# Ledger of designs, part 13: VHH binders against Type II restriction enzyme HgiEI (hgiEIR)

Target 1, 274 residues: Type II restriction enzyme HgiEI (hgiEIR), of Herpetosiphon aurantiacus (Herpetosiphon giganteus) (p25260)
Amino acid sequence: MAINPITRNKIKDYLNSFIQQQLSVYRERSLREFQDVDSYLPSLSKDGDLKPFHASLIPASIMRLNRFERSLSTGLGSTFEECTRLIALDHHAVALRNYDIQAALDQAQWAAIDQLISIIDRGLKHQTPSLNQMLEQIQSIPLTGILETHIVRADLYIQRHDGSELFFEIKSPKPNKGQCLEVMQRLLRIYTIKQQSAVPVKAFYAMAYNPWGISRASYRSSNTKKYTDFSNAVVIGQEFWSLIGEPSTYTELLEIYHEVGLAKSAEITQKLLQ

## First folded at step 6 (VHH)

Design p24 (framework vhh_etentamig_d1)
Fold by ESMFold2-Fast, scan of step 6:
Structure p24 (fold): chain B 274 residues (1-274), chain A 125 residues (1-125)
Amino acid sequence: as target 1 above (274 residues)
Amino acid sequence: EVQLLESGGGLVQPGGSLRLSCAASGFTFSSYAMSWVRQAPGKGPEWVSGISGSGGSTYYADSVKGRFTISRDNSKNTLYLQMNSLRAEDTAVYYCAKDYSWYYGSSLSEDFDYRGQGTLVTVSS
């Protein structure tokens, strides 16, 4: 199997802890029940969680479930990063989360990156961004001779056995414009820092799954296609997980998540629906 | 066209064992999780067990844990269910089912399509 038993158990342990954390956060932020106006008005919330008009109109159970689901969705991103790191360690020499690159580049190169992102933000007329064209432009600009040191963070860093490097920004499969621009800027910074690397370097916008279907051809985010180099920068679902592990890694990982979900089902239901 | 053909059922006394088989055709078998679902007389369908496409992950309903073992042979496009320590409550028609592709091992019976006639398992003295 693509995910060996030791790594499988580590992922299960991590997900069990994740679920417990989510349930703990949820219990601390539970909503006040609205039985009538007089009983509700004295309610206090240290975290500012009172929503009297919502509570009076919507059943408390629906509001609790909605809050839990939103919190879970936000937290799932960190589970993808950790799962990718654990799986990648079975296939690659190095895998690190929240990896910082400290680099000195000519001030003109930092400025050029920001300028190119500004151009994408203002809108390319009938064209999509091209990483290769932008990187060629950055590489060819006249240097000032003045170096500036910046720290650039990647969500995930992998060094393969041959020394080649992979960098990932693991973000929503349905990004807004700002998220697309943030990722493109990060990829340009990483590539420019590594432009004289002796080993191959690739940097990606990674999506844990495709909300429109299993195949790349089914993907339909207009923001992604308009504001990123979709063909060269984006890896989706099975593509991403296959790069980290093996072709079956994606389906095996879903099975692990489902196994944890089944095992936690009664506890989750009791704590959320009681 | 998905075709699933269950076999191996029969009459067995309490405490006995049976091995069910399901021959699958019409789809790439190794690419899909598979499940066993049973339906007792006069009751709705109950999910029993599931297995990943690779066979690396298995999961079971609480009612059968420790007694039943699900397995598959992708080279033969065949799914198996080894049933041990059978009880009267296990009496049902057993169906194999291809899981919904976006949600592997779903515990919701309506997510499955039972294509075969099933195989009857009767546990009685």
Scores: ipSAE 0.000, ipTM 0.087, lowest interface PAE 22.2, mean pLDDT 81

Design p25 (from e5 with D31S D52S Y53G; framework vhh_etentamig_d1)
Fold by ESMFold2-Fast, scan of step 6:
Structure p25 (fold): chain B 274 residues (1-274), chain A 125 residues (1-125)
Amino acid sequence: as target 1 above (274 residues)
Amino acid sequence: EVQLLESGGGLVQPGGSLRLSCAASGFTFSSYAMSWVRQAPGKGPEWVSGISGSGGSTYYADSVKGRFTISRDNSKNTLYLQMNSLRAEDTAVYYCAKDSGYDLFTGEYSPFDYRGQGTLVTVSS
């Protein structure tokens, strides 16, 4: 029920196009590499993909497969964003990808956000970051009267039927410290921009899946737990997809990806291993 | 263990006033923003008002702006909603809500943590 047949077919069509694009990029690169050039000492690369030491040690076929996997992994992030938009449209009033908020805030508030992130970067002793405490500090600072306009982008914006607003930064489930800090800064910016909102606002670090298991209790990223407000900022796997749709959305979406994968299996194998 | 206990509801005539209270326990009250959410008979929940942890910032739905006032007493762990110029459309069960996390049972993250049974406000003559 979470993903209706019409939306399911839209997702399948989108993923089929995604796979075809990935294979086309791979094919074009393979055709260029078919030309007779020095394999380990090439002099030029438009895309900056020269790895002369790797090329000296590793067969070209393995190098091509590694590039394909890296390209696929990068592209999957965009598929998660589009899938969330398509599914959310069936469950919520508004769903927009790459949502830009242009807002003017006092320069002291922008500075306070940056200062709080610097404090987290230096490390909190015996405590983890708290969004609520940080937001209270930002709202209580003396204002200078000088406004600065910034554009703040959210990967996904949802307005629910009750009028409440959800913002998501859809990022790696295994973030490094810098990624954690970047997300926390974005969430603070969104909350501060929305500080006088007439409706409830929630902003999240969203992870499409949990690399350690199905449940939240299995999640093991030390960076996430140390450098984010894990309890209030982070939603993982089923938690995230349940906000987008229903509790079964995660499982239903995985089934669609699997079905597309099975349908494309022979073509993918033929193109990559040829 | 988070507990929220709403009180102060009742029957009131159009144009009248009521003050709702919410007694909070089981968490550091002053560290969390609080809200009032109402649900009218046969309708979905509607957010009414919110207040920052310090009490320095307040927010209101357009439907109640200028008529309702949210406040808190952090020394008593109590949230209030002063309702003036009440209308028949304000008839609802009112819940106080804390911003809280994941509901493991439903697999959903809720923007609100309703721990009380709410308090019924009926505006009628």
Scores: ipSAE 0.000, ipTM 0.107, lowest interface PAE 19.5, mean pLDDT 80

Design p26 (from e5 with Y53S G101T F105W; framework vhh_etentamig_d1)
Fold by ESMFold2-Fast, scan of step 6:
Structure p26 (fold): chain B 274 residues (1-274), chain A 125 residues (1-125)
Amino acid sequence: as target 1 above (274 residues)
Amino acid sequence: EVQLLESGGGLVQPGGSLRLSCAASGFTFSDYAMSWVRQAPGKGPEWVSGIDSSGGSTYYADSVKGRFTISRDNSKNTLYLQMNSLRAEDTAVYYCAKDSTYDLWTGEYSPFDYRGQGTLVTVSS
């Protein structure tokens, strides 16, 4: 099996803790019931969680369910990062989450990266972005001789046993434009920092699953195809998890999530629907 | 090249105890989870026990839970299996295994690296 019993139990323990934390946070942060307009008007929210029109029209229970789902969806990204780290440690030499690269590049190269992202943002004429073409442009730009140091963070870093390096930005499988541009900028920065690497380097936009089906051919996000180098930058579902482990890693991981879900079902239902 | 050398097997009577060792080389031992896998004559391999890279978490097949204890010494690149209350059905060749790998560049799956002679455990009166 792609996920051995040791790693399987670590993932189960992690997901059990994740669900308990979500339920704890959910209770603490549940939206107050709308009693009347005068009591609501002085309300403040540091994170912009006020929904006065929703609170006026729909029952508090529905707002609580929507809040829980939003919190869970946001938190799932962190579970994917941790699961990839745990699984990758069984298959690769190093696996680190939130990995910082501190590097000095010519100021013209940093500026070129930003300019290329701006061009993608404005829209390419009858073309999709190409990492290889953009990197070639960055490499060929006239240098100023002035170095600037920046810190670039990757969601996940893997070093294989032969020393080759993998970097992942783990984001929504249905990204908005801003998320696409953020990932492309990050990949360009990583590749430019690593341009003189003695070992192979790959950097990816990683998606934990494909909302349209199991096959890459079924993937339909217009933002992804318009604002990223889909062919070279994006790895989806089984493709992504296969890089981390083995071809069956995706289906084995889904089984683990499902097992945890079944075990927690009664508690989740009681807290959300009671 | 990954090299795993098992030792400590032998003949033991039912209810007895035995300790297996596995000397590992060719990879950074402390970076990998390790497992014990056994194979009885004419049967397929059966996973027995596993331990994480630090030695902090251990896992067991239901057939051996409560009787076997897996441990490791990262300073000596050695994996251990303490077997207590042995039964006739524990008779098998025992292999230690470095967890499976996937080759990103070729796309090929590599199963558990436990090829070798293993160590024979025979439980008989």
Scores: ipSAE 0.000, ipTM 0.099, lowest interface PAE 19.5, mean pLDDT 81

Design p27 (from e5 with D52S Y53S D103Q T106S S110R P111S; framework vhh_etentamig_d1)
Fold by ESMFold2-Fast, scan of step 6:
Structure p27 (fold): chain B 274 residues (1-274), chain A 125 residues (1-125)
Amino acid sequence: as target 1 above (274 residues)
Amino acid sequence: EVQLLESGGGLVQPGGSLRLSCAASGFTFSDYAMSWVRQAPGKGPEWVSGISSSGGSTYYADSVKGRFTISRDNSKNTLYLQMNSLRAEDTAVYYCAKDSGYQLFSGEYRSFDYRGQGTLVTVSS
């Protein structure tokens, strides 16, 4: 079994807490809104959530449901990070979320990374980004001799039993351009920091699932294919979860989410739909 | 070992057509953008055309736009260049190139991983 009973229960407890937090946040926000004023002119939003034209055209019940779903979707990313950590601990020597690397590199190398991301942002004519080629160029750049210390964070760090290291940026499977560039910059920074590593190092853009289907060949995000090294940097769904655990990990994890969802169904329905 | 084998060149009259082929091996062909590069006698290499890894995007030098068509068959690991309305200035050795990347600070493709023998195209009467 890819997910043992102890880890399974830890994931279930974590997801139960996640759902309770989501419902609590929804309740707090709803209670702060003046409900007996069926006004389409809300005056203030700290997070820029006002959509007065949408609110004018769409029934309030649909807008409330949409708001909850968007909040849930954002929060699910954090659940993937914690689930990967919990599962990875059963398969690897070390697994840490929000892992900070403090490293000193030559000023020219930090500048080169930023310059390469700027070039990708401006667009390549008949090319997609290549991590290996970019890293070779960074390695060949003339050094200034002046070191700068930066802190580089990875969403997930794994050290395998043989000492080799894996780093993951766990992001949306349907990224916008900015998200693609952010991930590519992070991967280049991690690889450059680790360029003299005595052990093998790999860094990935990790997607918890494929919105277009099961196989890699079905994946359709033009932003991902244009602004990332899709072939070498991106791992999707079962590919990703297999690196964390075993080939069956993805399916077993979905079963756990489904079980929690069934257990919480009545409570969610009552709090969101009366 | 990356291997690229070009074929299809020959002698052709101005206004004629030729189809070039490149058989690729030693790497995962479907993962790489590919280009055609030519070198005329006594001149430096000139980039002619490029195609994305999926074949969904194609790019052409202004000198060949509307006359040449680049295509690929990932199931056969083969790159093609259909050349129509050939002119004397198209005379060159044509090389298939695995896209090796770009210059750090320009964003322009400057070097090609092409180790093939090339195929000679001669356009003359």
Scores: ipSAE 0.000, ipTM 0.122, lowest interface PAE 17.9, mean pLDDT 81

Design p28 (from e5 with D52S Y53G K98R G101A L104V F105W E108D P111T; framework vhh_etentamig_d1)
Fold by ESMFold2-Fast, scan of step 6:
Structure p28 (fold): chain B 274 residues (1-274), chain A 125 residues (1-125)
Amino acid sequence: as target 1 above (274 residues)
Amino acid sequence: EVQLLESGGGLVQPGGSLRLSCAASGFTFSDYAMSWVRQAPGKGPEWVSGISGSGGSTYYADSVKGRFTISRDNSKNTLYLQMNSLRAEDTAVYYCARDSAYDVWTGDYSTFDYRGQGTLVTVSS
């Protein structure tokens, strides 16, 4: 069992609090209902939330459900980070969320990282990005002798018992182009900062699940494959959670989320309708 | 009750720097992506920058990329915008915004849930 009973209960408590917060935020705002044109036209929104054509065509209940789902999706990323931290502490020496690396690199190396990302942005005609090739280019660039200090943040940092280090950017399994480029830039910065590390270092684009199926081979995001080093940079679903704990971590975690969901089901349904 | 309170605006000369702060209360700050939105005199609102709930992902409008840095301190429920190399065209009221519709998984930042009262930034010699 990858997730022991103490950690399991901590995750359940965290997810219960998360759901309560989501339901509280959901009730905090009301969507303006479209009863008729004359009653709707005087409506004002300080935040620009009026969608008159949506409101006139789509039942308010559907719009409320859509808002809840979007809020939930935004919050789920934070739950993955906290769950990884809690589970990783049972398997590794150190696990930290929002870990800052402050480092000074030659200005030419910072510039080289930005230029390589610009090249990927413009498109590689018959090639996909390669972390190893990009890192070799950055390391071979002539140095100016002028250092610049930057802070680079990782969503999750793990130090294994042998001292080796893992860094994760935990993002959508269906990223847009911009998200792919930002992750690749982050990974290049981490690797370049750690280029003289005495211990092995790995940095990953981590996806909590695969929207196309369990197998890596089923993964279909064109943006991911075009704008990242898919083979070396990306870990998906079970692959990611196995690095955090054990091969069963992914399925055990889903069982915990499902248990919380079942316990909260009636409350969620009741509150979303009212 | 969600509250967002901006501070740090003021008069600055071209090429100067300012750091804006936004104090958040009434919700679990770390659960929400946050953005900075500005409105220049006589213009509509313009999205400037966004940050995920964890702080691990940041996004910038082309007009400010390389000059502005968004950050957050979840232990203090505070959002920041470090503005460097300021230009006259950066003159605007800057708003802190919570976006429950900002999907960090797709990068959609087109809609905002709550917005603060704003802080005025004037860039002038």
Scores: ipSAE 0.000, ipTM 0.099, lowest interface PAE 21.8, mean pLDDT 82

Design p29 (from e5, 17 letters changed; framework vhh_7z1x_3)
Fold by ESMFold2-Fast, scan of step 6:
Structure p29 (fold): chain B 274 residues (1-274), chain A 125 residues (1-125)
Amino acid sequence: as target 1 above (274 residues)
Amino acid sequence: QVQLVETGGGLVQPGGSLRLSCTASGFTFSDYAMNWVRQAPGKGLEWLSGISSSGGSTSYADSVKGRFTISRDNAKNTLYLQMNSLQPDDTAVYFCAKDSGYDLFTGEYSPFDYWGQGTQVTVSS
């Protein structure tokens, strides 16, 4: 098995805690039950999730279910990061979440990264972004001699047994343009910081699943293909989880999520519907 | 249909020199970083050197730094490895490799998506 019993139980414990936290947040929010217009009119949303006409038209119980699912969805990314870390520790020497690199680069190199992202933002004709081409431009730029220190964060850092390093930005499998550009900028920063590394370094846009199917060939996001180096930067679904563990890691992980879901089914149903 | 063909291997005395070449076809050579990797008899793969798509930046393993030089000619779709001060421990099959992260066929991470056939280098007194 790709996920051993000890790691399996750690993942189950983590997911059980995650669900309990989501239910606790829901319990507090159930004081606002969408029973009348006044109950939801004063509501605020950082991410623009308010749907006042839906709240008015749709039964309150359905609106509460929608709110729970939305909260779960926003937290789910963190579960992927933690599960990846736990699994990676069984296969690699080091695995760290929210890994910060404090690095000094020439001011011209920081500026060049920003300029290249602006070029992608404005659109390329008849071509997609190439990490190799962009890195060559950054590395060849005339230097000012003035160093500027920035902190660059990776969602996940892995050091393999041979010393080689992997960096991951774990983001939505259906990114908007801004998310694509942010990830590409992060990958360029990591690669530029590591340009003189004595060991191989790879940095990826990692997607926990493919919303169009199992195979890479089924993937259909136009934003990803237009605004990222899809061939070199993106690892998706089974590819990503195989990289962290073994070919069966993805299906074994889904089985663990399913088991936790079944165990929590009655409690979730009671709290959301009763 | 990607193809990489190495040439230039052979038998050489300790302290001697060899130059390896790798001719690429089936992809836009100038868009990809290239690498040299070797495998000694009974041992695993060892990464030796990498070069950016333009040739503007290079990197080397400590075991070969100062002795080996990687270069490329994008007009000829050719990658080179100049090997100086060769030692018996340099005896290995040498492969050129095209840069890529994930091996879709094996479902395992591999830093290279295409490899040449390899060329044998034997350093003996």
Scores: ipSAE 0.000, ipTM 0.094, lowest interface PAE 21.4, mean pLDDT 80

Design p3 (from z1 with V100L F104W E110R E111T Y112F; framework vhh_7z1x_3)
Fold by ESMFold2-Fast, scan of step 6:
Structure p3 (fold): chain B 274 residues (1-274), chain A 125 residues (1-125)
Amino acid sequence: as target 1 above (274 residues)
Amino acid sequence: QVQLVETGGGLVQPGGSLRLSCTASGFTFSSYAMNWVRQAPGKGLEWLSGISGSGGSTSYADSVKGRFTISRDNAKNTLYLQMNSLQPDDTAVYFCARDLTYDWGSGSYRTFDYWGQGTQVTVSS
């Protein structure tokens, strides 16, 4: 069993708290009912939640469902980070969320990273980004001798029992161009900081699932394939979760999410549809 | 766990000399290249010198070549910077820093994971 009973219960407790937090935010930010213009006009919103034209056209229940789904989608990334940390602790020496690396690099190397991302942004002629080629260019840049210190954050850091290090940016499986470039820049920064490491280092764009199917071959995001090193930088669904635990980790984790969902179903339905 | 402790800074006259020391603990010192870096008031960090884990290779910034000498004593876990012909523009906080690599031929001013607390060097007038 990839996820032992103790860790399973920790994940369930975390997800129960997550759902309760989502429902609490939903309750506090429920949309004002639009009965007529005169009663609506004096409405105030501390958080800027008034949508008078939506409220006048669309039933409040539908707007609440859309709001909840957007909030849930945003929050799910944090659940993946925490679940990964909890599972990784059963398989690896260290697992830390929001891990900060304070690093001093030559100013020319920071500039070279930014330049390479700018080149990808402008479009590569008949090519996709290559981490190896970009890292070779950064390593060959003439150095000024002037260091700049930056803090580089990884969503998840794992140190394996052999001392090797894994870094993950856990982001959308359907990224826009900007998100692809942001992740590639982060990976280049991590790799450049770690370029002379005594232990193996890998940094990944991690996707918690594949929206097109279970296998890598089914993945269809044009942005990911065009603006990332898909073959070397991206790990998807079962690939990602297998690095964290075992080959069965992905399916076992889905079972846990489903169990929490079933337990919370009545409460969710009552609060969202009333 | 990992610590770098610097000593030897102080006030010195132009043309004078100082020797800085950095004592390392919590890791296998001889397996890592070491560096000296400084920060002058109101300026960014400036890499000065690097030395390989074995001490067999050294490198220097143009601003200090011929005036500064980096060395190490692996038996004592200590890094040194001998500073000669000091100038007022050498006034700065001096840091020792550990490379993420080990024994690759010269110090890397590109990647550092641990820093000393810094020692103040002031060249008067």
Scores: ipSAE 0.000, ipTM 0.186, lowest interface PAE 16.8, mean pLDDT 83

Design p30 (from e5 with D52S Y53G S57Y D103E T106G E108K S110D P111S; framework vhh_etentamig_d1)
Fold by ESMFold2-Fast, scan of step 6:
Structure p30 (fold): chain B 274 residues (1-274), chain A 125 residues (1-125)
Amino acid sequence: as target 1 above (274 residues)
Amino acid sequence: EVQLLESGGGLVQPGGSLRLSCAASGFTFSDYAMSWVRQAPGKGPEWVSGISGSGGYTYYADSVKGRFTISRDNSKNTLYLQMNSLRAEDTAVYYCAKDSGYELFGGKYDSFDYRGQGTLVTVSS
């Protein structure tokens, strides 16, 4: 059992509270039903949530379910970060969310990172980004002697018992181009800051699951493959969860989510389908 | 109508302690994660600490770990931040913030739907 009973109960309690909050938010948020044009026209939305053409064509019940699903998807990302922290604490010396590194690098190195990301953004012909090649370029540039201090954040930081460090950016398994570029920039910044580290350092784009299947070979996101160093930078599903726990961590975690889902099933159905 | 009212700020010497309070109204307090966010003069907002709706889970920024303790009293709709071993760098306006969901995505300030008026904490000799 990769997830011990104490941690399992903490995750269950966390997910139970998560579902209760999602249902509470759903209950408090109402969409103005489109009965006719005149009654809809005076509607206002601070956050720009008005969709008059959708509301006119699609039943309000379906629009409410779609809104709930979007909120749930956003919230699930947060649950992955917390579950990784809780599980990692059972396997590693240190596990921290929202870890900040304040570091001074030569201004030429910060500029080189930005230039390399700009090159990826414009598109590479017949090749994909190579993290190792980019890092070699950053390390070999002429230095100006002028230092700039930046704060670089990681979604999750782990220090193993041997002192080695792992950094994770935990993001969507179906990223858009911008998300890919932001993660690659973050990884380059972390590696460059840690270039003189006395202990091994690894930084990853972490995906909680693979939307195409269990194995890496099934993964099909064109953006990920085009705009990241897929082979060296990305860890997905079981690969990711194995790094923070054990090989069975992924399947055990899915069982915990399923157990919570079954326990909450009737309440969820009653609140969402009425 | 959501309202968050902070109190407890003031002048304190380095190494001192202070307890901030936030009175919440207009929503079911126990159903939402809450956070403390601070903003120092001339700087952007910094997320400091967060707590789950039940109070079972707490989170802290590295700059305050071991020194600050977040807590809540759901029967009184009140959030607290106990600040110990205060440093000059802790000088800021402290805001109580309601999360839009159960938990903060990455603990970032921009994930909050609402925040209060703030309470000023000044750490100086």
Scores: ipSAE 0.000, ipTM 0.117, lowest interface PAE 21.2, mean pLDDT 82

Design p31 (framework vhh_etentamig_d1)
Fold by ESMFold2-Fast, scan of step 6:
Structure p31 (fold): chain B 274 residues (1-274), chain A 124 residues (1-124)
Amino acid sequence: as target 1 above (274 residues)
Amino acid sequence: EVQLLESGGGLVQPGGSLRLSCAASGFTFSSYGMSWVRQAPGKGPEWVSGISSSGGYTYYADSVKGRFTISRDNSKNTLYLQMNSLRAEDTAVYYCAKDTGYDLFSGYEPFDYRGQGTLVTVSS
């Protein structure tokens, strides 16, 4: 098994706590019921949850289900980061979440990274972005001699047993254009900082699953293919989890999530559909 | 009961060297990765260097690569940082840090304990 029993139990405990937290937040952040205009008008929301036109048209129970699902979807990203760290520790020498690199580069190199992202933003007519070509341009830019220090954060850092380093930005499998550009900028910054590394370095846009199917060939996001170096920057689903552990890690992890889901099913249903 | 006690800091001239030590207790030292983190006056904390639980793998912030060396002695529960070619910008309080794991309700922190620190001042 890719996920040993101790790590499996840690993931189950983490996911059980995650679900409990989601249900607790849901209970505290109740939606104002819309019965009539006069009763609704004085309503207040500290989190900006008032949607008077939606509330007047659609039953509150449906709005509550939608809000729970949205909150859960947002929170799932943090579960992927923690699961990757726990699993990676069984397979690699080091695994750290929210890893910060403080680095000084010439101001011209920071500016070059930003300019290259702006070029991608404006659109390449018959080309897709190439990490290799962009890094070569950054390397060749005239230097000013003025250094600027920046902190660059990776969602996940792994050091393999051979000393090589992996950096991951774990983001949506259906990114909008802005998310693609943000990840590409982060990867360029990491690669430029690590240009003189004595060990191999790889940095990825990591997607926890493929919304179109199990295989890479089924992936269909036009934004990803247009605004990222898809072939070299992106790892999807089973590909990603195989780098974290081994080929069966993805299916084993889904089994753990499903086991937690089954155990919590009655509690979730009662709280949301009462 | 996790305790981390740093020592070895002091006043040193530019180009000088210092060796920091961190005595760890209250946990199984050999089971955790360790790091050095520094904080200059008026600035946020900066991660400096890290070492795997076995000591087989080390990694460094680009600002200190080639100048600093992290090491550990698991038989003595002690972490070290050898600092060479010190610069004025290396002036900071240096903290020994243990890998946090996670806190399910507070979110992940990269380091769950830091010691009280040891001050390194690089000046003429």
Scores: ipSAE 0.000, ipTM 0.105, lowest interface PAE 20.3, mean pLDDT 81

